# VHH binders against Protein DOG1-like 4 (DOGL4): the designs that were tried, part 99

Target 1, 232 residues: Protein DOG1-like 4 (DOGL4), of Arabidopsis thaliana (Mouse-ear cress) (q84jc2)
Amino acid sequence: MSKMRNLVEEKFLEFYESWVIQLELYLHQLLIAHNNNTMSETELRHLISKLTTHHKAYYTAKWAAIREDVLAFFGSVWLNPLENACSWLTGWKPSMVFRMVDRLRKSRVVLVEAQVKKLEELRVKTKFDEQKIEREMERYQVAMADRKMVELARLGCHVGGESVMVVEAAVRGLSMGLEKMVKAADCVRLKTLKGILDILTPPQCVEFLAAAATFQVQLRRWGNRRHYVTHS
Key: E = the ipSAE of ESMFold2; O = the ipSAE of OpenDDE; V2 = 0.75 times the mean of E and O plus 0.25 times the DockQ between their complexes.

## First folded at step 9 (VHH)

Design z73 (from z71 with S54K; framework vhh_7z1x_3; at its last look DockQ between E and O 0.46; V2 from the best seeds 0.00; counts 0 for: pae E 4.9 > 2)
Fold by ESMFold2-Fast, scan of step 9:
Structure z73 (fold): chain B 232 residues (1-232), chain A 122 residues (1-122)
Amino acid sequence: as target 1 above (232 residues)
Amino acid sequence: QVQLVETGGGLVQPGGSLRLSCTASGFTFSSYYMNWVRQAPGKGLEWLSGISRKGSYTSYADSVKGRFTISRDNAKNTLYLQMNSLQPDDTAVYFCAKYTDSSSTYPGFDSWGQGTQVTVSS
C-alpha cells in the first residue's frame, strides 16, 4: 500500500515543483547573462534581486508549512531519495556553497584579495553556526529518549479519556522544538547566501547563483531519472 | 500525440483586453506546469506566465504583472490568459507551452502550440 500524503505535503509538493521550475527559468537567464557580457550592471543587479526574492519566497512558504507539520520536512515526499540523502537539517548544508565559490577563482572574473579574506571569514563563521546547530540537534535527539518523554508515553496508555490529549501535547512540544531548530538552520542558510552576495560583484554573483542553481537542478533531475528508471 | 491549440488572438486598441485559450490533448494536462510565452516580430521568445498543475501557484514576468492573469480548467484541459491594459509593446505571437517532466535530462519547454497573433494598434 502506498503511503498517503497529508494536506501540508500535497500543498508543498505542488509549491516546490513550481518553485524549482521557476528556478530553472531563472537559471536559463543567469547562464545567458554569464556567457554574454552584453548585460549592464543594472540589469545584472535586477536579475540577482529576482533570484534573491525567489529564495526568500521558498523560506516564507517553508516556514508556514513547518508551523503546520515540521515532520513533513524530514524525509520530504517532494524530494527524491538522492536529494534527501544530500540534505542537512531539511536543506542544503551552508558550508557546502563555499565549494561553488571556489570555482569563481578559475572564472573570467577573478576574486580580489579583499574578497578572498571576507569569504574566508564568512566560511569560518558559517562552520561555527553549523556546529552550534548540530549540538542542539544532538541534545534534542537525546531528550526524546529521556525519562519525561517515556513517562508521557506511558501516561497516554493508562489515563482514561485524558490520555489522548496528554500525548498530543507532548507531540506538539516535540514538533515546536524541531520547528525552532529548522528555522535556526534556515537562518544560517540565508545569512550565508546574503553574505556571499554582499561580498561578490554582480558578474560574480551571477556566476555563483548559476553554479548553485545548476547543481540543485542537475541533482534533482538525475535523482528523479534514476529513481524513475529503478522503479519502472 | 501532444497537441496544444491557441485561440483568442486578434487586433485590439491600446488599453483594450483579450482572453487567450489553449486546448491541450495527448497528455495528462493536470500533471504539468503550463506556460504562456510570446515572440514579438524579429525578437526572441519571452516567458510571460506559468501556473502549477492544480492552479494553486502562478508566476508572472515583470512586463505583464498586474495586467495579465493566467488560469486553468483541468476538467476541460484548457489554459487561459486574460490580458488587460494592452500596450503596443504587447504585439506578438502568443504560445501555449508545456514544461518538461522533472525526470527529463534537460530543463525547458518540450511542447508548443502554433501560436495566436495579438496586435495592439489603432
Scores: ipSAE 0.735, ipTM 0.900, lowest interface PAE 1.0, mean pLDDT 87
Fold by OpenDDE, look of step 10:
Structure z73 (fold): chain B 232 residues (1-232), chain A 122 residues (1-122)
Amino acid sequence: as target 1 above (232 residues)
Amino acid sequence: QVQLVETGGGLVQPGGSLRLSCTASGFTFSSYYMNWVRQAPGKGLEWLSGISRKGSYTSYADSVKGRFTISRDNAKNTLYLQMNSLQPDDTAVYFCAKYTDSSSTYPGFDSWGQGTQVTVSS
């Protein structure tokens, strides 16, 4: 039951597939760095920088694509059903990464009190930002049922003429709101990631990034197997 | 069955160039992200370059960036690697590798062929 893909979907599918494969390559490097305690701080920072640049490249591409068709990202054909199910406003939920940090704390990673405090502050802020975005998102979703749309619904289901114009106008309004909200969410993602990396030491950053990348890659692999998705 | 056949290797002097080819069969070549990897004597497998299914996106390892160029011809089921400014440390067996998400390791590669030997020596 595949659907027809538009040009935006096709292009972004190819991009995302490539991007994820490159993430796996970086994951490999992160794991090597994590297992080998011989890398210098400079080398670790360089690796971290490459990863951050990689993530920024994703959002650059994403934002270009959503400008053309933001709705494509609410039915992301480049993701499997599991990945889609785990998506919050077209991506990972920012507050989720703190669970990964917590796991690090339970492992061999020792965080000093100052780091713990800063992480908690960041967690609270991230949660607050998520909630604000969610509330605004709900408003846009509800607004889809505006006066004209409700009137149209009352009059019955007709396709063509004025009804099409009303629906198109509603969809345009929604799309503009969605684009705004997706960008806002992405900003929270980027800020959260930066915040965490600024708090952690380079070795801790490597471990965190490795964990995050592993989670993302495994989610994709498992989902593809389960649903017989043939991306690559 | 999936087959990949690498060709184009040989002996070259430092600063020289080679062009490797990989002919694919047994699968829909145009549906897969393809890679070049190499293995030097006594060393592990090293990823060098990758290319998206349609060829719109390419990536390179730092060790070969600016010197190597990956390309593909889907109509011919062929992957290419243009190697310029070759150095002695580029001496290795070069493999064409198809991406797979079924691997237990990162990155996921499978179905590479026998490889082609590249030797850079004065």
Scores: ipSAE 0.815, ipTM 0.924, lowest interface PAE 0.6, mean pLDDT 92
Fold by ESMFold2, look of step 10:
Structure z73 (fold): chain B 232 residues (1-232), chain A 122 residues (1-122)
Amino acid sequence: as target 1 above (232 residues)
Amino acid sequence: QVQLVETGGGLVQPGGSLRLSCTASGFTFSSYYMNWVRQAPGKGLEWLSGISRKGSYTSYADSVKGRFTISRDNAKNTLYLQMNSLQPDDTAVYFCAKYTDSSSTYPGFDSWGQGTQVTVSS
């Protein structure tokens, strides 16, 4: 027993539990489709569409939650994202998904040269967008450091209400900037996902989505078991 | 130990409505994601709907979305399914099902009720 979560975090965690359970149900359908070649292309496209919509629903709910309190997604202290400039804003680095594509290519999925070329183009675009976000995050770290230095100087000479209000407004402004960056990172993730699904054939999409869902389910359950061991 | 008891099934005409209830005992009902599943004659099990532990989030299979509504009352340890616009292919045994705790090694349904028969015919 340690710290109570705020209301935004509690609501999102309930949503996320529901979302993961639905993903687990979709994973069962994906595994059947993977092991059974009797599904038509229309049936595969329907399942892929359900997974795409499910992933979009995750981000829709997340964006609603970060509008209320972006710091709920950075643990208990909003300074943590700035202390770890290499951390990816509330998620996986978008380009990491290509490691999963590469693994599938070597073991389960055969890609034609046209697909390989399009995937490489998408990878380059994804990395370009990542670099833009990394540069913006660096600017935020500098801005935060500058504000802390000004606050320390003012606290040493003067303590008053107007100074506190200026600092509070600056902190709220940086929180809004963090929200913008989290949304930008999520948009890169969605664009990359949709781009991969557009390049792959329906059977290849099923293999990719099954691998991705398996990873997400295992990561969530591994984290929950570790939490019980550590906290209990 | 764990008990789930479904009630509210019966015979109804096409276009009609039914409300199913599931009373739970032997576990902390409010700690679990709960579900409705059905089995039509000669068919396998079909997941229909699920609801989060506090009831704030629901999900539905395409076959019932817009027609069925899942809800729960944690004070009464009861799960509900409101079924509207029933059609003959909704004829099935309907089961209440408990989903595994998130700390479990294997996800899935770990407890089921005995079921209640729903028959839709003229």
Scores: ipSAE 0.243, ipTM 0.688, lowest interface PAE 4.9, mean pLDDT 78
ESMFold2 (binder alone), look of step 10: mean pLDDT 81; pTM 0.815

Design z75 (from v64, 17 letters changed; framework vhh_7z1x_3; at its last look DockQ between E and O 0.66; V2 from the best seeds 0.00; counts 0 for: pae E 2.4 > 2)
Fold by ESMFold2-Fast, scan of step 9:
Structure z75 (fold): chain B 232 residues (1-232), chain A 122 residues (1-122)
Amino acid sequence: as target 1 above (232 residues)
Amino acid sequence: QVQLVETGGGLVQPGGSLRLSCTASGFTFSSYYMNWVRQAPGKGLEWLSGISRSGSYTSYADSVKGRFTISRDNAKNTLYLQMNSLQPDDTAVYFCAKYSSGSSTYPGFDSWGQGTQVTVSS
């Protein structure tokens, strides 16, 4: 009677837990670096590189997992309900990171005019890419409701035989399309993150990454607390 | 009641090796990410290494990477730290710690043991 997690879900659950704990370790280092003026530019670049590598490791693991079971990433078992409620195509909405960039405008390390211009150009480009993905989502949903898919769904009432095999093949085709869409969304996320880091100075990168990691970690902690809320 | 008991510390010469053990009780050991942390005399806490619930993923602080190896035996509810090429700067009290998302610190740790003293000196 109990619903069991499949192997992909169980492996990614363990991976993600470890990945988030390591992110908390990097967040601690980022907060120390942000509050202290003792770190050299070389030390700051090293820390930024560790965060970049850490994010790349996440997408490497994610893309391997979605190749096996993309549906595991929609309403993921390794995310709490609050994290799942805030998801856009299995991850953060790319435009969200510009809210963290807005925090830098109030920092002691002021953005110069050239940086502000480049960040605005990147924001516009990111919004445009985000809208392209949303149109692809719409096309995918329409394709799922087309006459051929509706007819195959009717055949799905038969247990065993040729009709089951045909339905399973169609479902695999839908999963491959969904995998392509998720990877496209993740590419927008990575390009946006890299674009911001390329525009910012090392101290500004540290402040930005600290803000982003703080939000991600706190969202998880708030959601975990709400999941275990005791009713009076 | 959650309890963690560290053993295996002692006096060792520079370049030597030690193996620390942490025996866990009062919780489902195999369900938690486990860590080793240390506190040197007059210094704050330093995270050293962590291991996922099944042992599939491990992580190390730069200061110990390549010298220390974390492992676990879930059947025995025991966490291990193999320490090689020990340096005088490794002198500290070593603690095992269970991860907790309820902590006010990053990373979140609760349920610490009493620690085991490691002294690296000639």
Scores: ipSAE 0.665, ipTM 0.865, lowest interface PAE 1.2, mean pLDDT 86
Fold by OpenDDE, look of step 10:
Structure z75 (fold): chain B 232 residues (1-232), chain A 122 residues (1-122)
Amino acid sequence: as target 1 above (232 residues)
Amino acid sequence: QVQLVETGGGLVQPGGSLRLSCTASGFTFSSYYMNWVRQAPGKGLEWLSGISRSGSYTSYADSVKGRFTISRDNAKNTLYLQMNSLQPDDTAVYFCAKYSSGSSTYPGFDSWGQGTQVTVSS
């Protein structure tokens, strides 16, 4: 009943498992920092930097993997069904993190007017970028049904060597588009994250990152339990 | 049942070296991310190092980076920790820990050994 995995999937699965465990370690540090009001700004910034580096490492690995097989990321075997269900173009939806920021505003965190304004501007921009990517994604998806593919469909089950070539060509075209879109989406993710961290103070950043990490880790844990996923 | 047995601890002088071993049984060792943690007297648990299923990925705490090396032999169901340039502040009980996503703590560990005492003293 287990899905067959290709080499890209197997490698990335092991990487991601390791990456998530390291995220949990950072989460622990973030929680300590959040509860420890004695940490210096320098220490907080150092922790934030480590996390930022950690996230960058993920995308470095991801982008290397998608060059080999971008389709693997649209059926991510390293994620449970819940995680996959919450995925937008192979990752978290950038605009979602603003809900976490809103949570900060309702907590102990006091945002000054200038921060609120900048966050709103960033939110609007992020939403716009998401929509642009979605529209382009749709174009690639629709383009899969090109002239040759439509003709093939019309011919029915007459699958021969020529048919295979047509499908392979279509899949290659789609894959190239998907890779582009995934990278674009990831760029929006990274820009959004950077934007938020640039607006928030170090203590606020720690709280935000803790919330985000908690959400990610809990989603994974809950999903794994429910769906009896054996991988970490 | 899951069992982890740590060995290799002892008394060593500052600058010395030790190699810890952890023998695993009761589960498919090669299917799990494994860790070393330690607890010094009067202090909390400290994560030191982790290693992926195949050993392809390793990580270290800043406190031990460059001095400690984690490795594993899946055929022997054994986890290793090579500790070099030991310092007095490395004195602690060292534990082998199996990762689990079902834990309520960060990071998630569900199994521990009895630990092995490492004492660094002149």
Scores: ipSAE 0.820, ipTM 0.927, lowest interface PAE 0.6, mean pLDDT 92
Fold by ESMFold2, look of step 10:
Structure z75 (fold): chain B 232 residues (1-232), chain A 122 residues (1-122)
Amino acid sequence: as target 1 above (232 residues)
Amino acid sequence: QVQLVETGGGLVQPGGSLRLSCTASGFTFSSYYMNWVRQAPGKGLEWLSGISRSGSYTSYADSVKGRFTISRDNAKNTLYLQMNSLQPDDTAVYFCAKYSSGSSTYPGFDSWGQGTQVTVSS
């Protein structure tokens, strides 16, 4: 499936480039809304809806692509090394978004007690779901190691080369399990995003979305810039 | 030297159509996400549309969605904007722009042309 794997990477590379450029354009709109007291609640809700739809579109495209080749999303060719280094199971760790919420609460955003309580409940649930996935990932890694050891033992007892069919079946089984875990992680990411946006008011949502988009755009910019020698 | 030359502007009546072209040179056109941007008199730059390197993905601002169509011909190093149902509010100078992830100016744009004037008036 080497050709399909390369084709998936090529298609998603072009998709992701387009998706991030559009995110940067939305970031511009978010920054204007963040600094502008004259934008109506209807206009804010429309912008928030556009960002939500944009994030959903990313997952729709991703889930179609991982059905074809989930391994392409581990060490992705469309991400720079810094972006890849920040990855937890093919994306940003869901609970880390609450550190951004915490910073906003301390400097920019005032929350009422009902919002604080709901955010803490969501944080706990998100962390619980993450830990469940981490335990499942550990079980999956053990299963992968067991399958590899069985494969090595079987090849050794036959005194010779391996069977392509046996290897293909093992890889297919591992890939299906990995796809399930990636989708589970993505569902936690999407549920957490939706949960935060449901708790925050429209101006607060704009602040949060601007911070999140800024981080993602800056991570890409920083990772794409390399310096070999300091000129000073 | 990166060069972008917009053509096809002019005077049209409300409801009319125009097709803009942008001829590119000095870079590998087929490797870049390309955009149309406009500037109305006395106003800032407004992003209108973008198209991926192969043309497989397009995007439009709400103000022009359904009326404008972006396309490209990589063999001719040319970007197009088909503008239908033009209204007086579409009066502006129209620019094509090259995206680069390193730009710090208007979101990601590092190069654009001198523009072509579009005037919608009865």
Scores: ipSAE 0.510, ipTM 0.807, lowest interface PAE 2.4, mean pLDDT 83
ESMFold2 (binder alone), look of step 10: mean pLDDT 82; pTM 0.822

Design z76 (from v115, 18 letters changed; framework vhh_7z1x_3)
Fold by ESMFold2-Fast, scan of step 9:
Structure z76 (fold): chain B 232 residues (1-232), chain A 122 residues (1-122)
Amino acid sequence: as target 1 above (232 residues)
Amino acid sequence: QVQLVETGGGLVQPGGSLRLSCTASGFTFSSYYMNWVRQAPGKGLEWLSGISRSGSYTSYADSVKGRFTISRDNAKNTLYLQMNSLQPDDTAVYFCAKHDWSGSETYPFDYWGQGTQVTVSS
C-alpha cells in the first residue's frame, strides 16, 4: 500500500526492516560470544565495533529522514503498536538502558568498584539530560497553546490563500521544533550508549549489547504476535 | 500455502562458481525480506545473506562477503545467490528462507524447500 505511506515512510520502512533484521543476526553472534567465551579480545572488539557502527548507521538514516518529515517518527509505520507505545521522543528512553547494566551486577563477570562509580555518574548525568529535554518538550507544548497559535488555528477555519499560507508556515515551524528535540534526545541516547561501552570491558560490552538487543528484538516479536504467544 | 523451491546446486571444483535460484509461491514475495541459509554436513544452520523487499539493502556473513552476491527479481518471484571462488568449506545444503518474526530465537526464518545440494570437491 504505497498510497498509504509517503516517500520518507516507504524508504525508512525498508531501511528499518533491514536494520532490525541485521540487529537480530548480530544478537545471535553476541549470544555465541557470551555463552561460549571462545572469542579472543580482538574478535570481541571487532563484534562490538560492528554493533557500534550499526547503531550509528541508524541515527545517520534517522536524522536524514526527520529533516524531510519528522512527524513520520511519531506513530511510525515501520514499528508495531507495542514498539510505538514504548517510545519516548521517537526512541528508547535513555535511562532505561541502565536496567540492562544492572543485569551485569548479577553476571559471571563482576564489575569493579571504579566501573560501578563511573556507571552511577553516567546514570545521574543521563537522567539530568533526559529531564532537560522533557522540560523543553513541555515548553514547546505550551507554546502551541500560545494566543498567536490559537489565532492562526481560527484563521485556518476561514480557508483562503493567505490563511492557508500562514497555517502552512506554522506547521513547518512546529516540525522544525520537533526535529530539534528529537535530535537532542538522540544525542543523549548516543552519549549514554558510548559512555557505557567506554566504561565496560569487551566481555561486559558483549553482555550489555546482547541484553539491549534482546529487549529490542523481543518487543518487536511480542508486538507482531497479537496474542502474546511466547517462544523460548 | 507458502512454498520455496531451490535449484542450481551441483558438484563444482574449488575456485568455481554456481548460481542458485529460489522460486517463491503462496505469498506476496515483494513484501518480504529474503535470506539464504546453509547447513554443512554435521554442522548447524548458518545464515549467509539477506536482501530487503526491493533489493535496496543487502547483508552478508563474514564467511561469504566478497564471494557471494544476493539478488532478487520481484516480477518473477525469484531469489538468487551468485557464488564465486567456491571452497570445500562451502559444501552444504542451501536453503532460501522468508523472514518471520514468529520464528525461533536463533534465526527468524522458515524453510519450505528441501534445499539444493552444493558440493565443492576436486
Scores: ipSAE 0.605, ipTM 0.836, lowest interface PAE 1.5, mean pLDDT 85

Design z77 (from v96, 18 letters changed; framework vhh_7z1x_3)
Fold by ESMFold2-Fast, scan of step 9:
Structure z77 (fold): chain B 232 residues (1-232), chain A 121 residues (1-121)
Amino acid sequence: as target 1 above (232 residues)
Amino acid sequence: QVQLVETGGGLVQPGGSLRLSCTASGFTFSSYYMNWVRQAPGKGLEWLSGISRSGSYTSYADSVKGRFTISRDNAKNTLYLQMNSLQPDDTAVYFCARYDWSGSLPGFDSWGQGTQVTVSS
């Protein structure tokens, strides 16, 4: 059977395609800024602000979309299979961004001891918040297995108006629980990004954001080219 | 094997226009994000504009926004920069640059020899 996109998937696909292209353009500005010794602190802060606003725009659009259809974000049609395989609760795993931070230890703009301590504290807190969300998801999955999923499976064997209404109510309950967990994960993502940017100097922020954007764009590129590599 | 050759530079009066071209060979031009970068005498490299592989999306530095237009012809393996309302501060060597994402170290990996633009009365 043909796969149909719903209205939420169509709207977010269009949004995401334009959002990624703008991210690629910002990445080039970040890379030039990183290699250009003539940019003022004001100019660097302006560029960092553009990236921060761009990421906030993503979460604004995402949270509007998940209120309508959170399941569209599990196995998203606007992401390639590699991007989907690397997703943790519909996005990047918060603790993973500290690998981008590790690149700063060998950069031209070296981290001072106070920054290293603050980043380590933030890393530990981020991992703790991440684990809390994983436990909540496990509790949700167990509850679903014990109650709603057993009931849904049983009701799926019946045809009638009453069964349809109960199934719809159960699906709404599932969606509300998933929406809560996705938003909790996104809050950890945003808090982790803000925390890193608050600790780093503007040149270090530019290098960090360039590393993060490079990884995101490269992951998309590798996923899109996978077919040619496997068939070569 | 990879070659980028810029042409179209020259001497122009303030307020004048020039169109730069960059001819690419030795790689699949249509698969790469392409850029224009300049270097004024005694100054560092300044990124000016970039264009997506299809040509559908472009970006510009604030210093040239509204005055310069980047475009590409993938059938001809050629990148263009239309420069209008040229100012003395636009005097520089203009480079065509390829961006490569395929390696562990993404970045600008191929550059042309540059073409000189001089804006002077």
Scores: ipSAE 0.000, ipTM 0.161, lowest interface PAE 16.4, mean pLDDT 80

Design z78 (from v71, 17 letters changed; framework vhh_7z1x_3)
Fold by ESMFold2-Fast, scan of step 9:
Structure z78 (fold): chain B 232 residues (1-232), chain A 122 residues (1-122)
Amino acid sequence: as target 1 above (232 residues)
Amino acid sequence: QVQLVETGGGLVQPGGSLRLSCTASGFTFSSYYMNWVRQAPGKGLEWLSGISRSGSYTSYADSVKGRFTISRDNAKNTLYLQMNSLQPDDTAVYFCAKYHSGSSTYPGFDSWGQGTQVTVSS
């Protein structure tokens, strides 16, 4: 492992810790807003905007980091084993957010027919985009096993300056391919999140974001506890 | 045993400045995300600002953003809050707080100082 790889992991670990702590603080504000139904639409929109900006900041930092070392995001050191096991292409599976939407259908606030129709349309589109990326990843993995892996393994048997440069160029190409794929997956995540928030009213957005943040925080807590007891 | 001691509070006029300090002992200060929280008379706790273990990442509540600056000196085990453009509604007891991931309390603070009183009055 290079000094750059270690630095990227260390830097992002500190960033992610700070980001999750801020998410927990926003979750506290979302729960207050949800339970105390006295906030104005302007106040709710401001809180929703803070959460949206917070998630956008995550992707800004992530994309900067994957440009330096995309492999740091496969089996990330800042995530516990449960979080890593639940990862789909370095993050949450886009269709999973509709589990949070399903909670709204069973809440006291009734979704109007127009919203239900738009959410179902978005769910279908999200699932389609998700499957397209899965097929691209499968092709990448097959190509890795059948061509690039065999070629790199063969070149690795020869010690020489010429073969070293060819191997380094191939590895850079593989990393660029993964970076493009991860960004494509993140774009589906962001489009899905934006789509849901655009369909929902501000009170419904607060409930949705509270449910999503609660799930993310609880998954981290469950994984931390299970990792500890499993290792014991 | 974890100990956090806040100092630097006092009486200041509107528009004035104060610098708060928090001296930490009993734990590895440089390994923890640190926070400033306040409690105004008759109000609940309000989180103000947080700083990552090395100081590379900071966060602020909207009420203090642009006016307050959080910083730390890990060699001195000290956390700072530089407060500028102070207003009467900044009158509160200011607490230094250590964060713990996985706490059942939100936000997840597991150690608090005794606090330092800040009064903004003409």
Scores: ipSAE 0.532, ipTM 0.820, lowest interface PAE 2.1, mean pLDDT 84

